# VH-VL binders against q9vpl3: the designs that were tried, part 343

Target 1, 224 residues: q9vpl3
Amino acid sequence: RGKINIQRPKAPHYERARVVAVTQPKYPELPKAKSCFKTRAERTQQQQENPYNEIIAREVRNWLDHSRLVAFFHLSSITADDIFRVRVQLHKQNLHLKSYGSKIIEQAVKNTRYEAIVPLFHSNHCIVFSPDPEKTAALLRIVRRVPQMVLLGGIVEETMLSRNQLVAYAQMPGLHAVQAQLVQTLSQAPGHLIQQLQAHQNSFVQVLDVHAKNQMNEETPKST

## First folded at step 11 (VH-VL)

Design db10 (framework fv_anetumab)
Fold by ESMFold2-Fast, scan of step 11:
Structure db10 (fold): chain C 224 residues (1-224), chain A 121 residues (1-121), chain B 111 residues (1-111)
Amino acid sequence: as target 1 above (224 residues)
Amino acid sequence: QVELVQSGAEVKKPGESLKISCKGSGYSFTDYWIGWVRQAPGKGLEWMGIIWPEESYTRYSPSFQGQVTISADKSISTAYLQWSSLKASDTAMYYCARDEGIYESYYFDYWGQGTLVTVSS
Amino acid sequence: DIALTQPASVSGSPGQSITISCTGTSSDVGGDNYVSWYQQHPGKAPKLMIYEVSNRPSGVSNRFSGSKSGNTASLTISGLQAEDEADYYCSSYTSSSTPYVFGGGTKLTVL
């Protein structure tokens, strides 16, 4: 009955926080210190995957399978109002902005042809889906107004494209033949070019590994 | 044929308000950013701001933020640049231009003919 | 203040080649394919000559070419003609708050 707008300012939440701060309880015992729900949640996590995650992962797979355009973005701090306005503008172009947790994305793409995209989702992210790859230019022009959304790459006609390749695709004229030829050329790219892209991915992983190892060895007074 | 047609030359006194226009034709007006570029007499080009006409979203150069207002009326494919109170230092040629760029690529492919604004006491 | 440095003037004779430089920093000219070049004849609007460092729009003579090395972009005009006499401006993206920054301009004189 009616649609709640989560983007709207929540003056009631602010008022409630203030009321709680003013009306501090004098009861020394904590009500419901440990609940049965906490025990059940811990037990579920230890014994098997959460069934809810599989349902959402299936939704993600469905979006991937039915979209001819998928674009991946890093998402910095952005207000709920700003992201809502972007979502509305994208929807008018048949572009669907979605956000999913990294574990759900991993579960969705594990053992699929899309598994290579998992590293893109270890940080805050969002994904735009569309059945229409001709909307790539419209997508990127709209996203230019949103500095908090940083393009990482995408998938066009089931072909994984880097940021620069997706931008190049967007610059093509609206001729379906020219666009199909570009995607075909990119998917048949020389082994050297594909190997260079994979080498960059490996270099990024190595930088993360070196950083992690330096964090682990922080207390050692030895130069490395 | 893509064309941007600007309003005619203006001669104003300091303190007066002014609104100049830029009408786009030959393309889908709401699918492109429109920018405004200023050129003082005998000087170079300086970017003032841009607008996304579909929802009138604007972004201004730090040098012009608060000095001018950019707006658009998508029903008549027209962008506007306006001043609430002109100064003699606003004397310049003003160009509108369409941004053809994608994502982080920013460039103007078509330019209006320019509107000369002269402000003198 | 102008973030992109161009020579104030350059000159050449018909049939020669000339080059106009545009120098910025590693975050603008040196960062990615951010550079565009505009030609402006006296009393007329600028015309896009080169975009994304080296691309020519339809209708621009192949005598005009763009390139980049480090933090310096270059516009080269081969087979110089009298009608090439104009002011030339480079432009580059610098940040989301300043997506268009123009160089000071270079006056090309054809002798």
Scores: ipSAE 0.166, ipTM 0.574, lowest interface PAE 3.2, mean pLDDT 78

Design db100 (framework fv_ontamalimab)
Fold by ESMFold2-Fast, scan of step 11:
Structure db100 (fold): chain C 224 residues (1-224), chain A 121 residues (1-121), chain B 112 residues (1-112)
Amino acid sequence: as target 1 above (224 residues)
Amino acid sequence: QVQLVQSGAEVKKPGASVKVSCKASGYSFTDYWINWVRQAPGQGLEWMGIIWPEDSYTRYAQKVQGRVTMTADTSTSTAYMDLRSLRSDDTAVYYCARDEGIYESYYFDYWGQGTTVTVSS
Amino acid sequence: DIVMTQTPLSLSVTPGQPASISCKSSQSLLYSDGYTYLYWYLQKPGQPPQLLIYEVSNRFSGVPDRFSGSGSGTDFTLKISRVEAEDVGIYYCMQSIQLPWTFGQGTKVEIK
């Protein structure tokens, strides 16, 4: 929209940079202070906090501030063609599919009420933004056809909702008063909701761990 | 190998608009920011704005905010700067320049050759 | 906006003699990531600027070792150990810690 493109502030290959930066070695016997001079890996880590990341983080804050609907998804392997098709369908409903690195999300939500969402973005993810919360039903209808996108939860009218609460919200007719009351009711006990979302995330980690172990067992056979 | 090639000189009347192009080659166009910087005759360098080509995310300098639009065409690896409501003080050489900034802290590591824009009667 | 101030505005140097340019910023260029976002550029007559030094003291690819940068916080210096004819032009410092990116007013280096 508009002259200023605020639609897709996506960092290139941020996943690669993030993975390199996170793996800090440990020495249990004698940990010593690092050299005053930074290694390539240390520089790569620090570059993730540079002004370019802050530019993108400010864009994310703008999206959060001006969106009445935000939905968080786990994203499995998907072709460029398939994700483009999904983006087109969503855009026609004023739903904007964005992907940001976890460090950028962390910077964007730091010192905000949404800081608790950071753990949701430690795996492959994407976010859908919209100024129109009435589009929640359209969003869920579209992503039902996309098995690679798994709903984790969202924010509606500045209230954090679990997956099940967001689905319940989508089932209500478009009376603003009724939907606002539902959000108010569903938002009770936020700590328990976060715990529930974390348990769901742990289930995915366990499934991925089993898959990885099976893959490693197969991939390390000697060829005959 | 890395090269930024800009469009040719433009002469415009006050109130007109100008669109300058910057064609990139020798690198992955969507992995680097493109800045626009201008230089009035005999003066220093003035930053105008920045664009992220992958999604055309932009930030503009306050002095030109509302009159400038920066775009990028990833299929042709070309960035554009469109400046409207031209005034005589917009007379300058306009440069595009590449920023890295995500992995290595290289700012303005490669520059285009410049496009002279003259605004006169 | 961060203001960048260069001194001197011009230098006339005999070939083989050293040159030194100062750059001062209105606030610290040290970011929370531990890097200092100070850069030096050379604009030769009739050419676009070219990157010389990044992050205060690191020479960009192809830049001769006679160029060196130093400094911290708000005070920075570019030194040329022995000026050659090809070094003639206008030198600019720049900060990229905060938008908008801002340049010093430039220092013209000429050969006697």
Scores: ipSAE 0.000, ipTM 0.405, lowest interface PAE 19.6, mean pLDDT 76

Design db101 (framework fv_cemiplimab)
Fold by ESMFold2-Fast, scan of step 11:
Structure db101 (fold): chain C 224 residues (1-224), chain A 121 residues (1-121), chain B 107 residues (1-107)
Amino acid sequence: as target 1 above (224 residues)
Amino acid sequence: EVQLLESGGVLVQPGGSLRLSCAASGYSFTDYWMTWVRQAPGKGLEWVSIIWPEDSYTYFADSVKGRFTISRDNSKNTLYLQMNSLKGEDTAVYYCARDEGIYESYYFDYWGQGTLVTVSS
Amino acid sequence: DIQMTQSPSSLSASVGDSITITCRASQSISYYLNWYQQKPGKAPNLLIYEASSLQSGVPSRFSGSGSGTDFTLTIRTLQPEDFATYYCQQYYSTPWTFGPGTVVDFR
């Protein structure tokens, strides 16, 4: 824990641009109808339509399908500079912090094996993706001092893990291989998916309570 | 093999300043929180300070807050403790340690050999 | 600040004995407690983290338990290398604080 709002106001602009270029998602330009003139009403309607919704939903699905590590977080109010610093630190470890609207998540996972995670995203959220599950420990060390990010659970090697199981996996890589295999066996049984999601919700309430209490204790003046 | 080597401990007069260094090797230094813990001769352990991997967050014991500064140079795998306005009660062996803790935990799995700082006239 | 106390302050034991050291926090700290061992003239060594988790490489004769305000470190079948000073440490709230230590000596 810590006060994440401690910022360096004089960060160089050139360095920020370089980091943004590295972390920025790359989109192809969408095909568009070309016309010389459009009425204000036509321009307004076209501006209100988000032409990237389908591309972003596909991007989310690709991240889910191709990442061997996916971690789900509740995200509380956080400054742009604070989240930017977290994103940069994560990117150095090949960890990709993404935040998408709940409707986009729902569109991305509809009719896929990931559809069951939709309830986790009805509140403010963010997701961290990585092709490297060995980076789970690095991920958790970085985010533990970001009280605005509360771990809900994750997916490692296509096995859904609760918050506590993901933390245990991070602490002892390989030691919980038998546990992960057991969880994977249970997740193949149709009746156990709801219990895994409910466990994540219960973990979220407990972790949020602990983090809120730690945040309050950290905010209390200690100098005497 | 993880190794931490402290240096800089010397005899210094009250009110003086001193900078301690801790050279780290055998692991990805930039991924770990680092801490300083001190021990007065014949006494117990006292936590001094800890620093985040990207140096944005630091915490201090009340006894040193405002006088000590913790910093790191990730390009050199080195941790620093700048000590100002030194007092007799700052006399101690200063250990640097790596924080292996994950998410909610903070625990120091590797420690240096320590460097003795003596504050006396 | 959270105050940590340990009991006993010292104890004498023989090789093969089973001993228990207690650590108490002035307020509830959940399970945010570590145990360290320190031999004379050497740096501390982590034994137990998060109240009950055994650090890799530490013999299984060491175990930790407790939550809230009361915590215990147990050493079963004490070995010659176990004669040392043991410290508990809370990390629930900054500043993090250590207990005063428990010295385990030869009988």
Scores: ipSAE 0.237, ipTM 0.590, lowest interface PAE 3.1, mean pLDDT 78

Design db102 (framework fv_anetumab)
Fold by ESMFold2-Fast, scan of step 11:
Structure db102 (fold): chain C 224 residues (1-224), chain A 121 residues (1-121), chain B 111 residues (1-111)
Amino acid sequence: as target 1 above (224 residues)
Amino acid sequence: QVELVQSGAEVKKPGESLKISCKGSGYSFTDYWIGWVRQAPGKGLEWMGIIWPEDSYTRYSPSFQGQVTISADKSISTAYLQWSSLKASDTAMYYCARDHGVWDTYPFDYWGQGTLVTVSS
Amino acid sequence: DIALTQPASVSGSPGQSITISCTGTSSDVGGDNYVSWYQQHPGKAPKLMIYEVSNRPSGVSNRFSGSKSGNTASLTISGLQAEDEADYYCSSYTSSSTPYVFGGGTKLTVL
């Protein structure tokens, strides 16, 4: 057999239920005078003031405030069934995979200490939240099997960490005091963080190139 | 404590099938990758492949793809390495090892004792 | 057959320091902190000595240390002891082929 693993499909019941269960607030009406003569700039400004986005942004801020572990991922094309299976495995470890639009993330972190992460979310992305930072190792073990999810970095105990710093944190033996000291030490090089986050995005492109080349070498049965 | 216990030595003839085992204990079996490493007599270590026991997702070395099958039974915390038709060149010591799996950076921290497979006429 | 390059053998006297090199490419050893080192005594399974270039697992003597410069990683053993006589293998993750890649191994002789 080839290196292509055919996984038995499983219906993502919870994902469909989530879409159906979404309750949306009523949008405010624009004044009639503005509806006929508004400029492109005015339309853009009105989109920024959507009250639905503020409600979801508040949800994101709540997750950030109550999570001692936050991990950021670039997400390439993945099936609903595959992402559902990942969510189930993560949930068993008290790890919560969430996806939010880039505008909502920008609105949530604007004027906060985390505003620097906004450029990471211009492409497809997802975020994992947990109240338990000791679950970082479990998170990375689960995500390692999902090539569509590429670790960009995270936040541990309100401290921003690059991918390499987060990996180093995960590998520490389970002494909380030692781990907290490591987080402080790693976080003392903030200029290095931006460079590492950018390097991981560049590594993502390289990983995709390697994966594509490996799939060509392994035989690509889809649409050949 | 963490332990990986492998099945006993095997002596086989070319063309025979074989399935060897690796049983994990002292940890959550489904939370760690299990890898297989081969060592031919007097030679170095060769990585064969890995399995994620929770759903039996596997990745193989190109040198071993199609030559062996790696599988796992999480209900008994056991991983397997299987040949459909052995060759004399399969004579080697076979190790299973636990990979911590922190984004491919934390390698094999616990190893089985090894299973010697001898294929001769 | 992608293997990392190690010297076939190194030797030293008790109490001195020795260094074993491991040379790869920019996609493995030179790429990130991917390098690990294993010790193997005759007839025994390998034991993890160093991971992520320079980190020691619990129970490994501080006489063992790792470092990296460019595409070459090094394992240094200080205060050499008779029980250090073994085969040493480096390994690295590689993004180019995605398996683990082992070095050819180095036999350390304690004179």
Scores: ipSAE 0.006, ipTM 0.491, lowest interface PAE 9.7, mean pLDDT 76

Design db103 (framework fv_anetumab)
Fold by ESMFold2-Fast, scan of step 11:
Structure db103 (fold): chain C 224 residues (1-224), chain A 121 residues (1-121), chain B 111 residues (1-111)
Amino acid sequence: as target 1 above (224 residues)
Amino acid sequence: QVELVQSGAEVKKPGESLKISCKGSGYSFTDYWIGWVRQAPGKGLEWMGIIWPEDSYTRYSPSFQGQVTISADKSISTAYLQWSSLKASDTAMYYCARDQSLYETWAFDIWGQGTLVTVSS
Amino acid sequence: DIALTQPASVSGSPGQSITISCTGTSSDVGGDNYVSWYQQHPGKAPKLMIYEVSNRPSGVSNRFSGSKSGNTASLTISGLQAEDEADYYCSSYTSSSTPYVFGGGTKLTVL
């Protein structure tokens, strides 16, 4: 049999290399409670056990307020070693991977412009934050290696984007030039590229708004 | 000009080792996945695996995991496909191709010309 | 790996329009815009004809168009020409353990 990667029988030498890599990180250790490797049930249980949900909600709002790039992912089951490796790669690019329960997200974004994102977090999810929107391409290149993380959409420069819009943004040549165009277009008549991204963004926000309003309207009596 | 240039045809005996190459030019080599695709004589396309040249992260098709090794040398913009011990069933045309997508493995937009590998006694 | 399902062959006359189907699952073809189509002439490397379901690379004739409905993607060739005679393969990215899969291929004959 020739399949080398089926088992990990590398014994002490392989384990030693992994231990050294984990014990001497180039970046600060991320809080385990904020990681994406907990199940939905475990995250929900921790939220109910934690009487300080409002403190964590304030942390989430702080990340949203100070990040020019926010990306939302669905997260399938992933090992602690794999997610730690992803966090290290992301941190090298000033990208910060965080995991929060749906109730904490809901508390964090209620009465804010981001309230529409709540439906995205009804199952296992994680969020990547960055102060640098030019890192969107680097983010997408890194997460392509992680089949357990599926991009749902994001926020760039306070504008909500669908997955396809975020991918299109990342594929634009000269992200620095694009940033300059965004500023110019907001002070002028809409341009071609920005107009296209805005159309997709409006579609994303509208879908979330319809979902939220439909849930609200289900409780009201039908009247003429 | 953006292109992928593959090494020449190979004729080998069972049990021999082989390493074929795929050199990229005209683009940033580390910004694109390189995939390997096999086509047995008279058969369709089979995806073998891909490599991210920036850090040599690889993903293999389950059918080829352990059977071949994919590697890359980003300093010379070259990807490799190698066998430690060839089998007669390895006789096929092998293509390398560049994945144009940043997020997903959606499309191979640039293809090498192919390397014919013949394994016979 | 299970390949995407394509008809083994299709045929048409010059000037006609033909369609080739590609059927997968909700995690590949039925997911977001990950469907690609390739043309392969005998003895040549495949050529990308369509990516992201319906987009054409520069240099590909506007006679080629792509679409999808549910778990089935379609490649349509209008104004069929003799040079269109080739094998056509669909492919899709998936979020499953096998991230990339090809269809079985369709031989197009121009009569």
Scores: ipSAE 0.028, ipTM 0.512, lowest interface PAE 6.1, mean pLDDT 76

Design db104 (framework fv_anetumab)
Fold by ESMFold2-Fast, scan of step 11:
Structure db104 (fold): chain C 224 residues (1-224), chain A 121 residues (1-121), chain B 111 residues (1-111)
Amino acid sequence: as target 1 above (224 residues)
Amino acid sequence: QVELVQSGAEVKKPGESLKISCKGSGYSFTDYWIGWVRQAPGKGLEWMGIIWPEDSYTRYSPSFQGQVTISADKSISTAYLQWSSLKASDTAMYYCAREYGIFDKYGMDVWGQGTLVTVSS
Amino acid sequence: DIALTQPASVSGSPGQSITISCTGTSSDVGGDNYVSWYQQHPGKAPKLMIYEVSNRPSGVSNRFSGSKSGNTASLTISGLQAEDEADYYCSSYTSSSTPYVFGGGTKLTVL
């Protein structure tokens, strides 16, 4: 979907703006009296940069809020062909590779539950988003052949997980009870452990009862 | 009964093209990477590259990039290694091997029997 | 590409234990649990003996064990038997442009 972006004349306008800015008359600077006072030019520049960053930061927050799986990677030098192949494989699994500047990510997560991720983005990085946490295994299968992408950690069902915890999560089958229990245990939220164990016992007893009845029906010795 | 079966030995002259095969059976072919490994006579193992059969995504060792082409046909569970123009230095045993796709399951657990390629004039 | 260094040969007597080393860098052996070990008998395809530093595939004898310390991985074979005489290769994934490398190989002789 790059048609709208392709049609945008950003490069010509950007180049012209830079030329104009460089050649613009410069006035002698006056000592700044207080931190609350800024020149009109400084205010205009600050306002121009902040609105753009806030729009992209809002996009990042929307991805975080609507994704049940978020994985963070360090990204080394990679060819356009290699990253394109990775994106294609990820997209087939409803996994969305995104890259944002560290300042934008900091602005997006500041004063949110995700603020702890900021240190992960001090170097080159990328993020993979998905609405489906069961795709964690598929994600790790795809990226293991991309040595330029190094897993740092992630968020599953709004819970922060380390690299090792994400790997462990990927090893678990798609059993709702097992996944829910892992998330609760990792978040240190006590709750339904006893209820889940009781449900498992009831299912096991049911299986044993069915097996016993089948054995009795096929070849039941009569007690005479 | 998981196995990889490779095509038979080949004797070629320099400049000829060649395509050898590796057929998987007894498992889901598209859930595993297929790697190619070369062993020159009396020498050690050299990793050549890998392919993901689901979409034919490939990664090559820099030593073999542009020298060979790795491909796959998932409809017949077969991977291929191909040369457009063979050299005498291509004389070697070529192995295919499968590798699991999950992050923490590194290792080539099933290997083909090998295809001996001899290039001489 | 990144080279993994193995001794060219090691030897032992039946019933003894031997260790084969594999030395790399922090970007391969030292970085993560990517080390695998393969056994190759003359004229045969390699066989996976150890994966992820210390894990054994089904069907591999418990006499074979793997470990690592820093940038050096080790394969230890206890209770040496004549059938253990083979070439042994270590391998690892790397963060370099060559994502997978093999060591030069070690010939094990059972005296």
Scores: ipSAE 0.007, ipTM 0.450, lowest interface PAE 11.2, mean pLDDT 75

Design db105 (framework fv_anetumab)
Fold by ESMFold2-Fast, scan of step 11:
Structure db105 (fold): chain C 224 residues (1-224), chain A 121 residues (1-121), chain B 111 residues (1-111)
Amino acid sequence: as target 1 above (224 residues)
Amino acid sequence: QVELVQSGAEVKKPGESLKISCKGSGYSFTDYWIGWVRQAPGKGLEWMGIIWPEDSYTRYSPSFQGQVTISADKSISTAYLQWSSLKASDTAMYYCARDTAVYEGFYFDLWGQGTLVTVSS
Amino acid sequence: DIALTQPASVSGSPGQSITISCTGTSSDVGGDNYVSWYQQHPGKAPKLMIYEVSNRPSGVSNRFSGSKSGNTASLTISGLQAEDEADYYCSSYTSSSTPYVFGGGTKLTVL
């Protein structure tokens, strides 16, 4: 992208709230006992006739199209308090943390250059969007203190980066030599990139586990 | 100079509306959260809410949700605290403050001088 | 009812050291580095004295120090001086709905 996007992207949560309000189906009220149980046919029909997924897929595509930085994370169980703290810290840096179902992600990226990211979202996940790629360093500093969020990789200036490549980019933003090296690596088959992202996720989790265990066994100063 | 300057003292009657202001200067206003803190006469500090000036995203204390409105106008680097209908119990000193925490914890490093609001019949 | 507990008052003589406590739970004070301390002189705005448990902003005397043990944070003032006479408030993140909660405040009297 050669032009700085001066148009602010749509806020996904705001769009989701609006979509929920306007797309809620108008069903006649059933007696509570009957409304708690739907027949298989009714459940299947409701799944097939879900217009909400298509609308939210457009929201995801809008975020992808208008963000120059996109980072992908595996998300383990996290409390509402902890995620609020993370969202506040990220928001101060113009970083927007979002979660979408894998089916919605698949619909959003189908037949696009980003289709290769779909396997990353088969487990619990979240995504951080930003119009500013210079915020990558701020993003990683914040997330490194959140063990429930494990970096898988990302997209910077429309270029897919593995975990290690995104970390390297964060340390040296704007260096063309580093960018050229990353491009050479990314000229390989799409499956190779996904394999690298999964391997790095496992390595990161192992590093965090070792660090946590070492912290427990270290001598604690009597006054801090 | 880096500072927050608040509007002057107000004397109001119950049922009246009021909007007080907090203007930031000497720093990038849209890069920091602005919070509002209340202090009733002879009482302690009580957080009311915060706003992110860049997009006016707000969070309120449960005690003040629906009782006040926090807003901001980034073009003039000003945040606002507003009541639609004042009560005598709203009599207090109101402070605005800037939050600069980026990694851990949340705290207010820069405070306005305060706006005294007196609501009496 | 009060999320953070402080003593209502504390007193000391010039040159002595005093400590003000702030007690919460394992998820707030006892959690991460959430605790900050503010000094307020009568009729004036609060001033940040300590942030993230133990850090001092520029311009704050090194006589002021912060620490915590378990669910209790402490503000210690060494070499007590007359101008230290003020109200002191602790603050901590407690939950997503209350990311800023202040203690009840402690009145420091320098006798």
Scores: ipSAE 0.008, ipTM 0.451, lowest interface PAE 10.2, mean pLDDT 76

